VHH binders against Vitellogenin-6 (vit-6). Designs and how they scored, part 9

Target 1, 176 residues: Vitellogenin-6 (vit-6), of Caenorhabditis elegans (p18948r1340to1515)
Amino acid sequence: ANCVVKSTKINTFDQVAYRNQFTPCYSVLAKDCGSEKSEPRFVVLMKKINEKKEWKNVKVVYGENEIEMYKTEEGLICRVNGEEIEYQPESEIEKKQYNIIWLNKNTLKFDSDDVTVQFDGVNARIHLSALYRNQQCGLCGHYDNEKETEFYDAENQENTIPKFAKSYLYKDSKCN

## First folded at step 4 (VHH)

Design A4 (framework vhh_8k46_1)
Fold by ESMFold2-Fast, scan of step 4:
Structure A4 (fold): chain B 176 residues (1-176), chain A 126 residues (1-126)
Amino acid sequence: as target 1 above (176 residues)
Amino acid sequence: AVQLQASGGGFVQPGGSLRLSCAASGRTFSSYAMGWFRQAPGKEREFVSAISYSGGWTYYADSVKGRFTISRDNSKNTVYLQMNSLRAEDTATYYCAADLYDWGSYDLASSEYDYWGQGTQVTVSS
């Protein structure tokens, strides 16, 4: 199943649609919440990086690796563990556990056995392995195929949506 | 539901300053993006400024940028508009508004806001 972020609208893994105001602080879109004792296998984060445009920075923490993708006037920039990666047509950066693929100069794909993130600088599509059913948390929902879960059914509980979104602001509560 | 009470308006001379307040009651204030709009006689309601629920983003209309500052105090459930270097053309009824989802961008229409206060009159004249 896919979670789709179009500008400010999120359609979750459970097919619930709602709006989220992205801020300069990272929000958790998707996270491995299946183990309370160990570090998550992956975390997908998003923040807004331009005051007037819905330009985003997406960060994927995958094991010990940090992949950052963000929008510029010239297109997308990709950083792997702090190192900026140059665009190459039809190229991919293959690591043992994951791949980074330039679909074109304005679209990047992070691909692994656990999570796939496709990003164009504004919009993102996230796909999770079926292994993460009932083990995912974040703005993209619980991934439990329960559309009627009231906490994640934003259409039925409009008053809970901003509270829900705020609960997934990344741990830096003093970020402004 | 949410109730918004705008206050702090009054008479001021050109070049003067006023601070408007918008006190929110009802559900959690920190869940809302907040905006200020104004309406002068014979004109449609226009956007003035907005602040995100986190306070990390602020937007201003070109006509007020550099003169007005929007801020919020979540401990007091209040949003403020500090108005400096006031001009006769700033004369209007000022409304605060709450947006549950989408907050103010530069071009955000007043129709995007869910809840509105009663307004406070600002008159800039000698």
Scores: ipSAE 0.000, ipTM 0.126, lowest interface PAE 15.3, mean pLDDT 74

Design A5 (framework vhh_8k46_1)
Fold by ESMFold2-Fast, scan of step 4:
Structure A5 (fold): chain B 176 residues (1-176), chain A 126 residues (1-126)
Amino acid sequence: as target 1 above (176 residues)
Amino acid sequence: AVQLQASGGGFVQPGGSLRLSCAASGFTFSSYAMGWFRQAPGKEREFVSAISGSGDYTYYADSVKGRFTISRDNSKNTVYLQMNSLRAEDTATYYCAADTYEWGVYELSPSEYDYWGQGTQVTVSS
């Protein structure tokens, strides 16, 4: 299943749709919450980086690697462990456990056996391995093939962030 | 209601060509990715090709790359699959599918597509 983020609308892995106002603070979209180890295998994070536009920054933490994708006036930029990677037509950055693929100048895909993230600077599509059914948490839902309709019915309002969604928002002095 | 009508299949000899069409109705065609999938007897459905809503981005399975070309005409609500240099292993029922999410073209699993046509049979045999 896929979780799709279109601007501020999220359609979860369990096909529940709601709105989330992204802020300059990172929000967890998807995360390995089934691991009993202190560190998850992956975390996908998103924040808003422009006041007037729905431009986003997406960060994928995969093991000990950090991949950052974000929108600029000149297009999409990718950083791998802090180093900026330039767009090249039909290019692919392949490592032992994951690939980073430029689908075109304005679209990047992070691909692994655990999680796939496609990003165009504003919108994102996230796919999880079936291994993560009932092991996923974040704004993209629990990936349990069950809709938590009671919860979403209570919070189903335009421009509302559900109480559970606020628990996935990182707040610190860098974002207010 | 969403309707997808695939056509253009038939019998052809190895090395031949066929053009499949998929006529769509019941949704804003230009907003959604379209894909072609195929299923041979006794096998699961497999991805063949996909095209974005704008038509600017296309994807192909390795087995068909260089031989098949996907295209669309948004004014006619139709997606096409031009199949050249056909091989016996291309024999299958071909299905067109629509992904109600704009990003469907980037997922190559049949399970990612929401709406399916009834299919058109392609048989490549001497």
Scores: ipSAE 0.006, ipTM 0.157, lowest interface PAE 10.6, mean pLDDT 75

Design A6 (framework vhh_8k46_1)
Fold by ESMFold2-Fast, scan of step 4:
Structure A6 (fold): chain B 176 residues (1-176), chain A 126 residues (1-126)
Amino acid sequence: as target 1 above (176 residues)
Amino acid sequence: AVQLQASGGGFVQPGGSLRLSCAASGFTFSNYAMGWFRQAPGKEREFVSAITWSGGYTYYADSVKGRFTISRDNSKNTVYLQMNSLRAEDTATYYCAADLTEWGTFDLTSSDYDYWGQGTQVTVSS
């Protein structure tokens, strides 16, 4: 299934569309919520990094690895476990459990058996394995093929539902 | 290249049935939502039905709800529209559509789909 974030508009895994105002604090887009007794296999996070532009930072935590992708004036920057990876045409950073691919100078793809994240600095597309049906939580919805379970209040699907959105916001004193 | 080939249209009497097919090629069909739209002469293109990437969630225009059923067969790269209890007002050219842009279509009832088939004519007349 696919979840698409286009600037501030989110189309969830179950095809519910609404707006979310991203902030300097990370929000959970997608997360392995299927097991309360084990660590999540993945977490996909997004935050806004520019006041006037919808420039984003996306962080993928996959097992013990942290992949960070974010927009600059010169294109995208990618960091793997804190180390910056430079753009190279047709280059792929292959690890045994995941791959990072530069599709072009302005588009990155994180690919694994569990989750795929494509990101251009503003917009993101997230694909989950069917194994995560009813095991997914976050702004991308519950992936359960039921529209009614997506939000706390389905009355206004064009705007952010504040109670739903705030439940997935990580607050830190440094993000305010 | 991406191709969407709609077929199955024809002439039918009021109360009759038709099944439209849209054969898709040039993309990974099972990863994308598909829609059906129609346009009668002199009118704007209107939404008919859509089916999501998850396969189990469907949308219908109020004018066709209960009469039309959308389905898909990912093994055949085909989306279908089963049209029952047809009315003269259903007369139109029917188009299948896909949004294969990197960021996709947010509103499945929107006519902002990226790729459109050639269309298949449905005429309901006595």
Scores: ipSAE 0.013, ipTM 0.247, lowest interface PAE 8.6, mean pLDDT 78

Design A7 (framework vhh_8k46_1)
Fold by ESMFold2-Fast, scan of step 4:
Structure A7 (fold): chain B 176 residues (1-176), chain A 126 residues (1-126)
Amino acid sequence: as target 1 above (176 residues)
Amino acid sequence: AVQLQASGGGFVQPGGSLRLSCAASGRTFSSYAMGWFRQAPGKEREFVSAISGSGGRTYYADSVKGRFTISRDNSKNTVYLQMNSLRAEDTATYYCAADLYEWSGYSLESSEYDYWGQGTQVTVSS
């Protein structure tokens, strides 16, 4: 199942499309929300980093690893656990549990058994393993394959899209 | 091209009911989502309700949930808005709109809709 973010338009894992105005604060696109684990296996976050264009920063927290991908005028930059890795043609970072691949100067791919994130600096495509059916939460929806899927939070089935989006916004001192 | 014709507006007392219709022509009706929006004098255009192409998914603004019902009849190329328990604050010009890029879902943003019908005026007063 794929969730596609094109600028501000989000098409969820359940094929519902809506607009979200990204801000300098991180929003959760996709997260392991399984009830049996205290800590999520993965979290995919996105924020806006450029006021003139829809340039984005994507952060993938995967287990104990943090991968950050963001746009510059020279292309994408990737950081793995705080260490910056600039574009190199045909470069690939392989760890035991995940891979990071430069598809070209303007496109990065994070790949694992749980989640795949493809990012071009503005747009993202997220793939989830079928094991996350009914265990996914975030702006990309609940991945529940329900015909009558609607936007719900944990407490109220009557949420509006703006309220739904705000529930997945992380606020900190750099985005207040 | 898609043409939309809204109708069914009028004068009604608080607590009354009205049924709005939006007749569509041009493209296969079941292949796109439909929305209802409203605009009161001096206010921004407001989302009211949306329905997917199949009719399997619907959404309502909090202000109308429980009182309004959106439905569609794909054999008649028509979307409906049944408005019950009408209030003075429901007074507005109501517009129907088509989103050609969404079949399985719907959009809440007016900017995502490709074609718009002429408005139909709803006035709720004693």
Scores: ipSAE 0.000, ipTM 0.133, lowest interface PAE 15.2, mean pLDDT 76

Design A8 (framework vhh_8k46_1)
Fold by ESMFold2-Fast, scan of step 4:
Structure A8 (fold): chain B 176 residues (1-176), chain A 126 residues (1-126)
Amino acid sequence: as target 1 above (176 residues)
Amino acid sequence: AVQLQASGGGFVQPGGSLRLSCAASGFTFSSYAMGWFRQAPGKEREFVSAISGSGGYTYYADSVKGRFTISRDNSKNTVYLQMNSLRAEDTATYYCAADLFEWGRYDLSESEYDYWGQGTQVTVSS
C-alpha cells in the first residue's frame, strides 16, 4: 500500500487524505511501531527546509544506516551515513540491505525489503511491505484497513488533525 | 469522480433572502472543510464563508458577518449558505469549494482549496 505526500497533502496507507503543514522540525511519516521492545527497523522523517518554497528534507533511518535526501539550489542531494553522493545519470548505489536509485536528475528512490521511499525534493511516495499491516505508525496512518483509527496520536489517543500531527513532531531548537 | 453542484441562486430584491446549496460526491464529505467564494464581474474571487468537516467551526468574511449563515448536513453530503439582508454588493457568481485542512485554514485564498464546483448566479437588484 502507498502513502503519498504531495506538498501539504497526505494520503495515508488506508486511503485517508488530510493536510499537514510541514515545519523545520522533523515529523514521523512512517515507522516500525510493532517492535516497541527493540529499535524500529525503519523510521521515515520529513521536514520543510525553505519557507519561500515547498522544499523538503527526507531522512530514512534503516537499521544502523541513515539516508538523507534533500533539495538544494544545486539540485537534489543524497547523503548516506553523512557522506554526500552527487547525481550521476543512471546511477544506482547497491548495498546488501538496500538500494538507492536515481530515477532521473530530480528523483531518488530508497528501496529495501521493508520500505520504499520515492522523493523528488518536494513530494514523496512511501510503500511498505504487507508484513507491516497493523505495525505502522506516523503521519501515514496505521496501515490497518480501518479509517476510524487513522487520527490516533503517538499515545494511541483519538485526536483532531492538528493534535494528531503535533504528536509525531520531533522537537529541536528550530521548532521553537 | 469528484463533483460539487451549486444551486439556489436567482434574482432577489435588496433586503431579501436566498439559500444556496452545494451537493458533493466522490469523496469522504465529512473529512473536508467546505467553503463558499464569490466573484463579481471583472473582480477577483473572494472568500465568503467556511465550515469545518464536523460542522463545529464556522468562519465568515467581515462583509457578510451577521447576515450569512453557513451549515452542512453530512448525511446528505450537502453544504448550505443562508443569505439574509442581501445588498446590491452581494451580486456575484457563488462557488462552493472543498479543502482538506488543519484547524484555522478556512480564511485562506482560493488557491488553497482542492475541489471547486460550478457557480450559481445571485443578483440583488430592484
Scores: ipSAE 0.000, ipTM 0.140, lowest interface PAE 14.1, mean pLDDT 76

Design A9 (framework vhh_8k46_1)
Fold by ESMFold2-Fast, scan of step 4:
Parts: C-alpha cells; structure tokens; sequence
Structure A9 (fold): chain B 176 residues (1-176), chain A 124 residues (1-124)
C-alpha cells in the first residue's frame, strides 16, 4: 500500500486524503507501532525547511541507521549517519539491510524489506510491507482499512493542523 | 479536447438502485484518479466516492459507505458508480471528475476536469 505526500496533500495507506501544514518541526509520516515495548524498526519523518517554498527534509531511522534527504538550491542532498553522500549518476549505496538509490540528480529512493521512501525534495512516496498492516502509525494513517472516518472528523482549516496531526509532531529547541 | 460524459441518472423510489457511468476522452485515463461528487439544490457540492488510477484504492463518504460501489474499466475509459438502497437525501446532480493525482482525493478543488452531471431523483 502507498502513502503519497504531494506538497501539503497526504493520501494515506487507508485511502484518505487531507492537507497537512508542514512546519520546521519533524512530523512522523510512518512508524513501526507494532509494539510499545520494543524500539520501532523504522520511523519516517518530514519537516519543512524553507519559509516560502514547500522544500522538505525527510529523515528515515532504520534500525541503528539515520538517513537524511533534503532539498537545497543545488539539488537534493543525502546524509547517512551524518556523512554527506554526493550525487553520482546511477549511484547506489548498498548496505546489508537497505539501499540508497539516486534515481536522478533530483530524486532519491531509500529501499528496504520493511519500507521504501522515494523523495524529490518536496514530494514523497512511501510503501510499506503488508506485514505492517495494523502496525503502522503516523500521518500516513493506520493501514487497517477501518479508520477512514477518523480523518473526516479532524478540523481542516487554512492555517490549522488537526489535533491528530499535532500528536505526531516532535518539538525540540530547533523548532520551538 | 478533454470530455467527461456522465449518464445513468433518473427517477427511482426509495430503496431502489441506479448505476451511473462516466465516459472519458482526451487524456490518459489510467493515469488519473476519478471521483464522483453531488450537489442538491441549496446545498454545497459534496464528495461521494473516488477511485485511484489503477483501481487499487477506493474512497467513500460516510453517508454512502456500504450502499455505493465505485469501479472503473481502464480499457473502456469509463468509471462507474453503483448506487444501492437509495434514499431521498441522495437526490442530487451527480458529477464525475478527473484528478492527475493518481491516488485520489476527497477535495473537489483538486480535480482537474469535470463532467456536465447527471440528475438522480429519489422520491415516491
């Protein structure tokens, strides 16, 4: 199942579309919520990094690895565990448990057995393994086909983030 | 030119059924999500149902869930709305719409192309 973020429009794994105002604080798009007792296998986060443009930073935490992808004037930048990886045509960074693929100068793909994230600096497409049905949480929905109505109850105003979306904001000293 | 032709509306008694069709031309049909919206006199246009370009994802307004079924035939460039257990409050002009956002959305303002509409009247 796919969750698609186009600028401010999110179409969830549960087939519900809505708008979310991204901020300088990270929001959880998708997360392994299968057990409260164990660390999540993955977390996909997104924040807005330019006041006037819908430029984004996407962070994927996968096991012990942190992958960060973000937009700059010169194109898309990728960091793996804090180290910048320069664009190289047809370049792929292959690790035992995941791959980072440059589809072109302006599009990156994080690929694993659990989650795939494709990102162009503004828009993202997230695919989850079917094993995460009923174990997914975040702005991309619960992946259970039953919770369509939850999003219709959320108040969607021009400058307001629904309360359910705010529950997935990570505030810290950099965005407060 | 882009065209969306809705048909299949008519008069039906409460509890009856109707099947609406929307024939599309002038664009790559399978790349577009298709939606159905309705508008009753004196009311705002409201979302009814949508289907993704592939047909893999469907969406329904709570008021029609379990009664209406959306489907599409990409080989015929047509989207359908099967309406069962019709109620007086389903009386409206029904519009089909196309959205380049292939996953579908419930927001009327996001749709790129609109049909003329077909009238459905549910009355005894």
Amino acid sequence: as target 1 above (176 residues)
Amino acid sequence: AVQLQASGGGFVQPGGSLRLSCAASGFTFSSYAMGWFRQAPGKEREFVSAISGSGGYTYYADSVKGRFTISRDNSKNTVYLQMNSLRAEDTATYYCAADLYEWGTYEASEYDYWGQGTQVTVSS
Scores: ipSAE 0.000, ipTM 0.136, lowest interface PAE 14.9, mean pLDDT 76

Design Ba1 (framework vhh_6fv0_2)
Fold by ESMFold2-Fast, scan of step 4:
Structure Ba1 (fold): chain B 176 residues (1-176), chain A 124 residues (1-124)
Amino acid sequence: as target 1 above (176 residues)
Amino acid sequence: QVQLQESGGGLVQPGGSLRLSCAASGFTFSKYWMYWVRQAPEKGLEWVSTINKGGGSTYYKDSVKGRFTVSRDNAKNTLYLQMNSLKPEDAAQYYCAKDTYYDWSSGSYEFDVRGQGTQVTVSS
């Protein structure tokens, strides 16, 4: 199954649709939440980066690597561990654990055995390995084939949609 | 006057090979990423391969990876698809395209297909 973020509309892994107003603070879209005694294998985050347009920044933390994808007037930019990679024939980054692929000038794909993220600067599509059934949390839902659990927050309690969304918001001095 | 003309299709047996060509005119071919897409009779339009402006970066649908190779000759304004080890599931009308966008409603790419395509048939 896929979670699809289309501007402000989110269709979760369990096919529940709702609206989320993205802010300049990162929100957790998808995260490995099955590892209470180990570090998460991945975290996918999204924030809004333009006041008038639904331009986004997507950050993927995968192991020790931080991949950042975001929209500018000139197109998409990709950073790997803080270093910008260029849009050129040799711009594909291949690591033992993941790959970053330019599908075209305006579309990037992060691909791994655990999670795939496709991003065009505004919209994102996230695919999770079936191994993460019942181990996923975030705005993309719990991936448990039960629609009733989609609105449980980070404390695993059912809440209204606004409270649910706020429970996955990262706040710091840079975004407040 | 953008024109895209596909050719090279035909009938082959399973395990056979074909080389498709797409002749482009009416735009600066070397400035565009190019795509191969296909449509089988009972299915929708399906992305097959992508190649960047210079030809150094190529991407493939999982089911064709290792069997198909996309390439381009910017001096001749021509895009190619070398298809090896053809399977019955590869039978389709093949098109090239210069522009695409992702349709989030359908979960699929929309492509600006301009040509008539070239038919690939795989039969025993």
Scores: ipSAE 0.000, ipTM 0.140, lowest interface PAE 14.1, mean pLDDT 75

Design Ba2 (framework vhh_6fv0_2)
Fold by ESMFold2-Fast, scan of step 4:
Structure Ba2 (fold): chain B 176 residues (1-176), chain A 124 residues (1-124)
Amino acid sequence: as target 1 above (176 residues)
Amino acid sequence: QVQLQESGGGLVQPGGSLRLSCAASGFTFSRYWMYWVRQAPEKGLEWVSTISTGGKSTYYKDSVKGRFTVSRDNAKNTLYLQMNSLKPEDAAQYYCATDTYYDILSGSYTMDYRGQGTQVTVSS
């Protein structure tokens, strides 16, 4: 089950398509919402980083690790817990909990048992483990193979599509 | 090829009622969410209502909630919008759609394919 973001078009895990204009504020694409009273196992966030181009920054919070991928004129940059990871042909950063793979100079893949994120600086493809069926929330939908539930907001309430999209805008001091 | 044909519009007085219909063909109607969208002369497209595949979930624009009722007949491939207590601000060209996208920058809905629509005029 894949959620695909093509520029501003999002095709959710349950194959519902809609448009979301990304802003300089992070939006939650996918999140572990099955453990309300504990820390989420993962959160995938996306924001727009260029006024005229659909260049994006994708942030994956996986446990205590923060992986940031973003586009520049020179190509794609990756940071792991603040440290920049250099592109190397056939490079793979393997850890017990996750892998970061450069598919080429302009495409990165974050891979784990829970979530996979492939990103090219503009577009993203997100794959979730089947264990997250009915436990996923965010702009990528609820992953329940049921279209009627796709429009629940961040408080797990049904809303209109515009309210649904805005409910997943990650608000910080600069985006309030 | 998706084909949608709206009907049932007309001229009504404030407080009046109209029932709009949308005849669908060229796709498996029962497998699609359906939408009603409208466009007033000086405005962009506005989302009005949404209905799920089986009709169990319905959604409405705040300003029409309690006055409009969306329904569908999957055996007849037809979508309906019952409009009661019509107000002058409801006057618009009404369209049905199978795929509707909200464009945040323009502040309006967009759709790839639509029929001619049906005109609703509310005047006293």
Scores: ipSAE 0.005, ipTM 0.148, lowest interface PAE 14.0, mean pLDDT 74

Design Bb1 (framework vhh_8k46_1)
Fold by ESMFold2-Fast, scan of step 4:
Structure Bb1 (fold): chain B 176 residues (1-176), chain A 124 residues (1-124)
Amino acid sequence: as target 1 above (176 residues)
Amino acid sequence: AVQLQASGGGFVQPGGSLRLSCAASGRTFSKYWMGWFRQAPGKEREFVSAISKSGGSTYYADSVKGRFTISRDNSKNTVYLQMNSLRAEDTATYYCAADTYYDWSSGSYEYDYWGQGTQVTVSS
């Protein structure tokens, strides 16, 4: 199933649509929450990086690797473990566990066996394997085929949409 | 869109074996995670096994580990489930499913697919 983020609107893995106002703080879109006491296999994060525009930064933490994709005036930039790579037509970075593909100058794809993230600098599409049914948490919902539980927060408490969204926001002194 | 057809079910005695097949149509099979799910009479559908796009990763429900093996042949657009040491508790209709992704470069959108089921009955 897919979670789609279009500007401020999120359509979750269980097809529940709602609005989320992205901020300069990272929000968890999707995360492996099935590994109690073990490191999550992946975390997908998103933040807003421009005051007037819905330009985004998407960060994918996959095992020991950190992939960052963000919008600039020159187009989309990708960093892999802190090293910037520029757009190059038909380029991809293939690792044993994942692949990063430039689909065109304005669209990047992170692909793995666990999660796929497609990003154009504003909008994102996230695909999770069926293995993550009842193992996923974040703004993209619980991926449990139950619409009734979509707004349970990180502590499995049912909440209103604004409180639900705030439970997945990483707040710190820099982003407030 | 992908269409899935499950087959290979039947009647077997406890301790027997069956191999299920799930045949897919179309050119996009290698882009899907493939999985097997089952539904016993009066119960919810449950996860059985899954295999990654490349076949490099496999996952199994605890109830079937060591007895079932999932595999795929992307050249034949088929996923298999080899079931050994079958138990009465394995009696169910078995379904295959595919996970998809959106391809922005082509402008297409694909959904998760559930295949037509195949009945497995384990009884003396």
Scores: ipSAE 0.000, ipTM 0.155, lowest interface PAE 15.1, mean pLDDT 74

Design Bd1 (framework vhh_7n9e_1)
Fold by ESMFold2-Fast, scan of step 4:
Structure Bd1 (fold): chain B 176 residues (1-176), chain A 124 residues (1-124)
Amino acid sequence: as target 1 above (176 residues)
Amino acid sequence: DVQLVESGGGLVQAGGSLRLSCAASGFTFSKYWMYWGRQAPGKGREWVSGISKSGGSTAYASSVKGRFTISRDNAKNTLYLQMNNLKPEDTALYYCAKDTYYDWSSGSYEMDYWGQGTQVTVSS
């Protein structure tokens, strides 16, 4: 199952389509919302980084690692735990738990057994492991084969679309 | 050892009602989505209804929506299907299933049925 973000349109894991206006604040696209006692295995976040262009920043927190992918005038930039990874044709950065793959100069893929994120600087495609069926929360929906539950907030409560989107927004003093 | 035991089936006339039960053991019932599926004579298994871990969310096949109600009692490890306004085309062996691994390469939601099922026969 995949969730597709095309500019402002989100097609969720359960195939519900809606619009979300991304802001300079991070929004949770997909997250391991399993047991509260356990730390989330992954969190996929997205924010808008240019008002006039639909350029995005995607952050993947995977265990203790932070992977950041974002668009610039010169193409995609990838940072792993704060360190920039330069484009290398056919490059693949292998780690024990995940891989970062440059599919081309303008497309990156974060790949793991839990979640896969493909990102071109504007659009994202997220694939989720079956282990997270009924454990997923975020703008990509609940991943439970039920359209009525796609608008659950972080507390698994059903909401209207605008209220739902705000429940997954990380507010910072520098975000409006 | 996962065990699911269905009960409550029987013979009923069109327009009648039946309540099916599924007693679950061998796993933490409250941690899984649960499903009802059915298999009519000469046909493959089809999904009928699903219910979330807490019971707060439900889903139904279009053929049964508005007539069937799925529910669960996590304290009793029991899944229910209340079937109203039954039709001859509802005649089938009904199974309950624990949520299983999703094969995302095929994009299909697959369920594995563990019990013997309970027969529902609706006469015209």
Scores: ipSAE 0.000, ipTM 0.119, lowest interface PAE 15.4, mean pLDDT 72

Design Bd2 (framework vhh_7n9e_1)
Fold by ESMFold2-Fast, scan of step 4:
Structure Bd2 (fold): chain B 176 residues (1-176), chain A 124 residues (1-124)
Amino acid sequence: as target 1 above (176 residues)
Amino acid sequence: DVQLVESGGGLVQAGGSLRLSCAASGFTFSRYDMYWGRQAPGKGREWVSGISYSGGSTAYASSVKGRFTISRDNAKNTLYLQMNNLKPEDTALYYCAADTYYDWTSGYYEMDYWGQGTQVTVSS
């Protein structure tokens, strides 16, 4: 199942469409919410960089690794644990737990057993393993094949869309 | 015009094996992640297995892990699912799909492109 973010429109894992206005603060798109006592296995975050162009930063936290993908005038940039990765045509960057794949000059893919994130600087596609059915939370919904449960907030309570979206916005004094 | 044609289904006894094929046309197969899904009688659609565009990464639903193997042949534009040690609960219509994209401009959701499926029936 895929969650697709097209500029401000989100189509969740359970195929519910709605709009979310991204801000300079990170919003949680997808997160392992099934691991109550351990750190989440993954967190996928998105924020807006440039209001005129709808440019985005996507951050994937996967175990102890942090992967950032973001748009610049020169194209898409990828950082792994703060270190910039150069574009290589059709290259794969093999890591023990995950892979980073350049699909073309303007599209990157983060691939793992748990989550796949495809990003072009504005739009994102997120695929979750079926093992995360009913264990996913964030703006991409609950992934439980029930459309009515898509709008559960960070405290697992059902909400209206605006309140639901705000519950997944990181509150940072530098971006608020 | 994306077309996906599944084949290889049939009737098999529990413990048996089947190999499904999916012939793809109308898109650059080697650039798309592919997956297999299934729908059992009286149940919703279930994701079974996925494979990256290069074939370097695969994923499986817990119910089939260790028994099913997904693979692809990019030169032949064909996706495969090798199903071993089949169980009665694997009985379903199996379909292949190319990874979706959302086309805002067309006014339609260009979702996963699914074929018509191939029926797998596993007797006890």
Scores: ipSAE 0.000, ipTM 0.194, lowest interface PAE 13.5, mean pLDDT 74

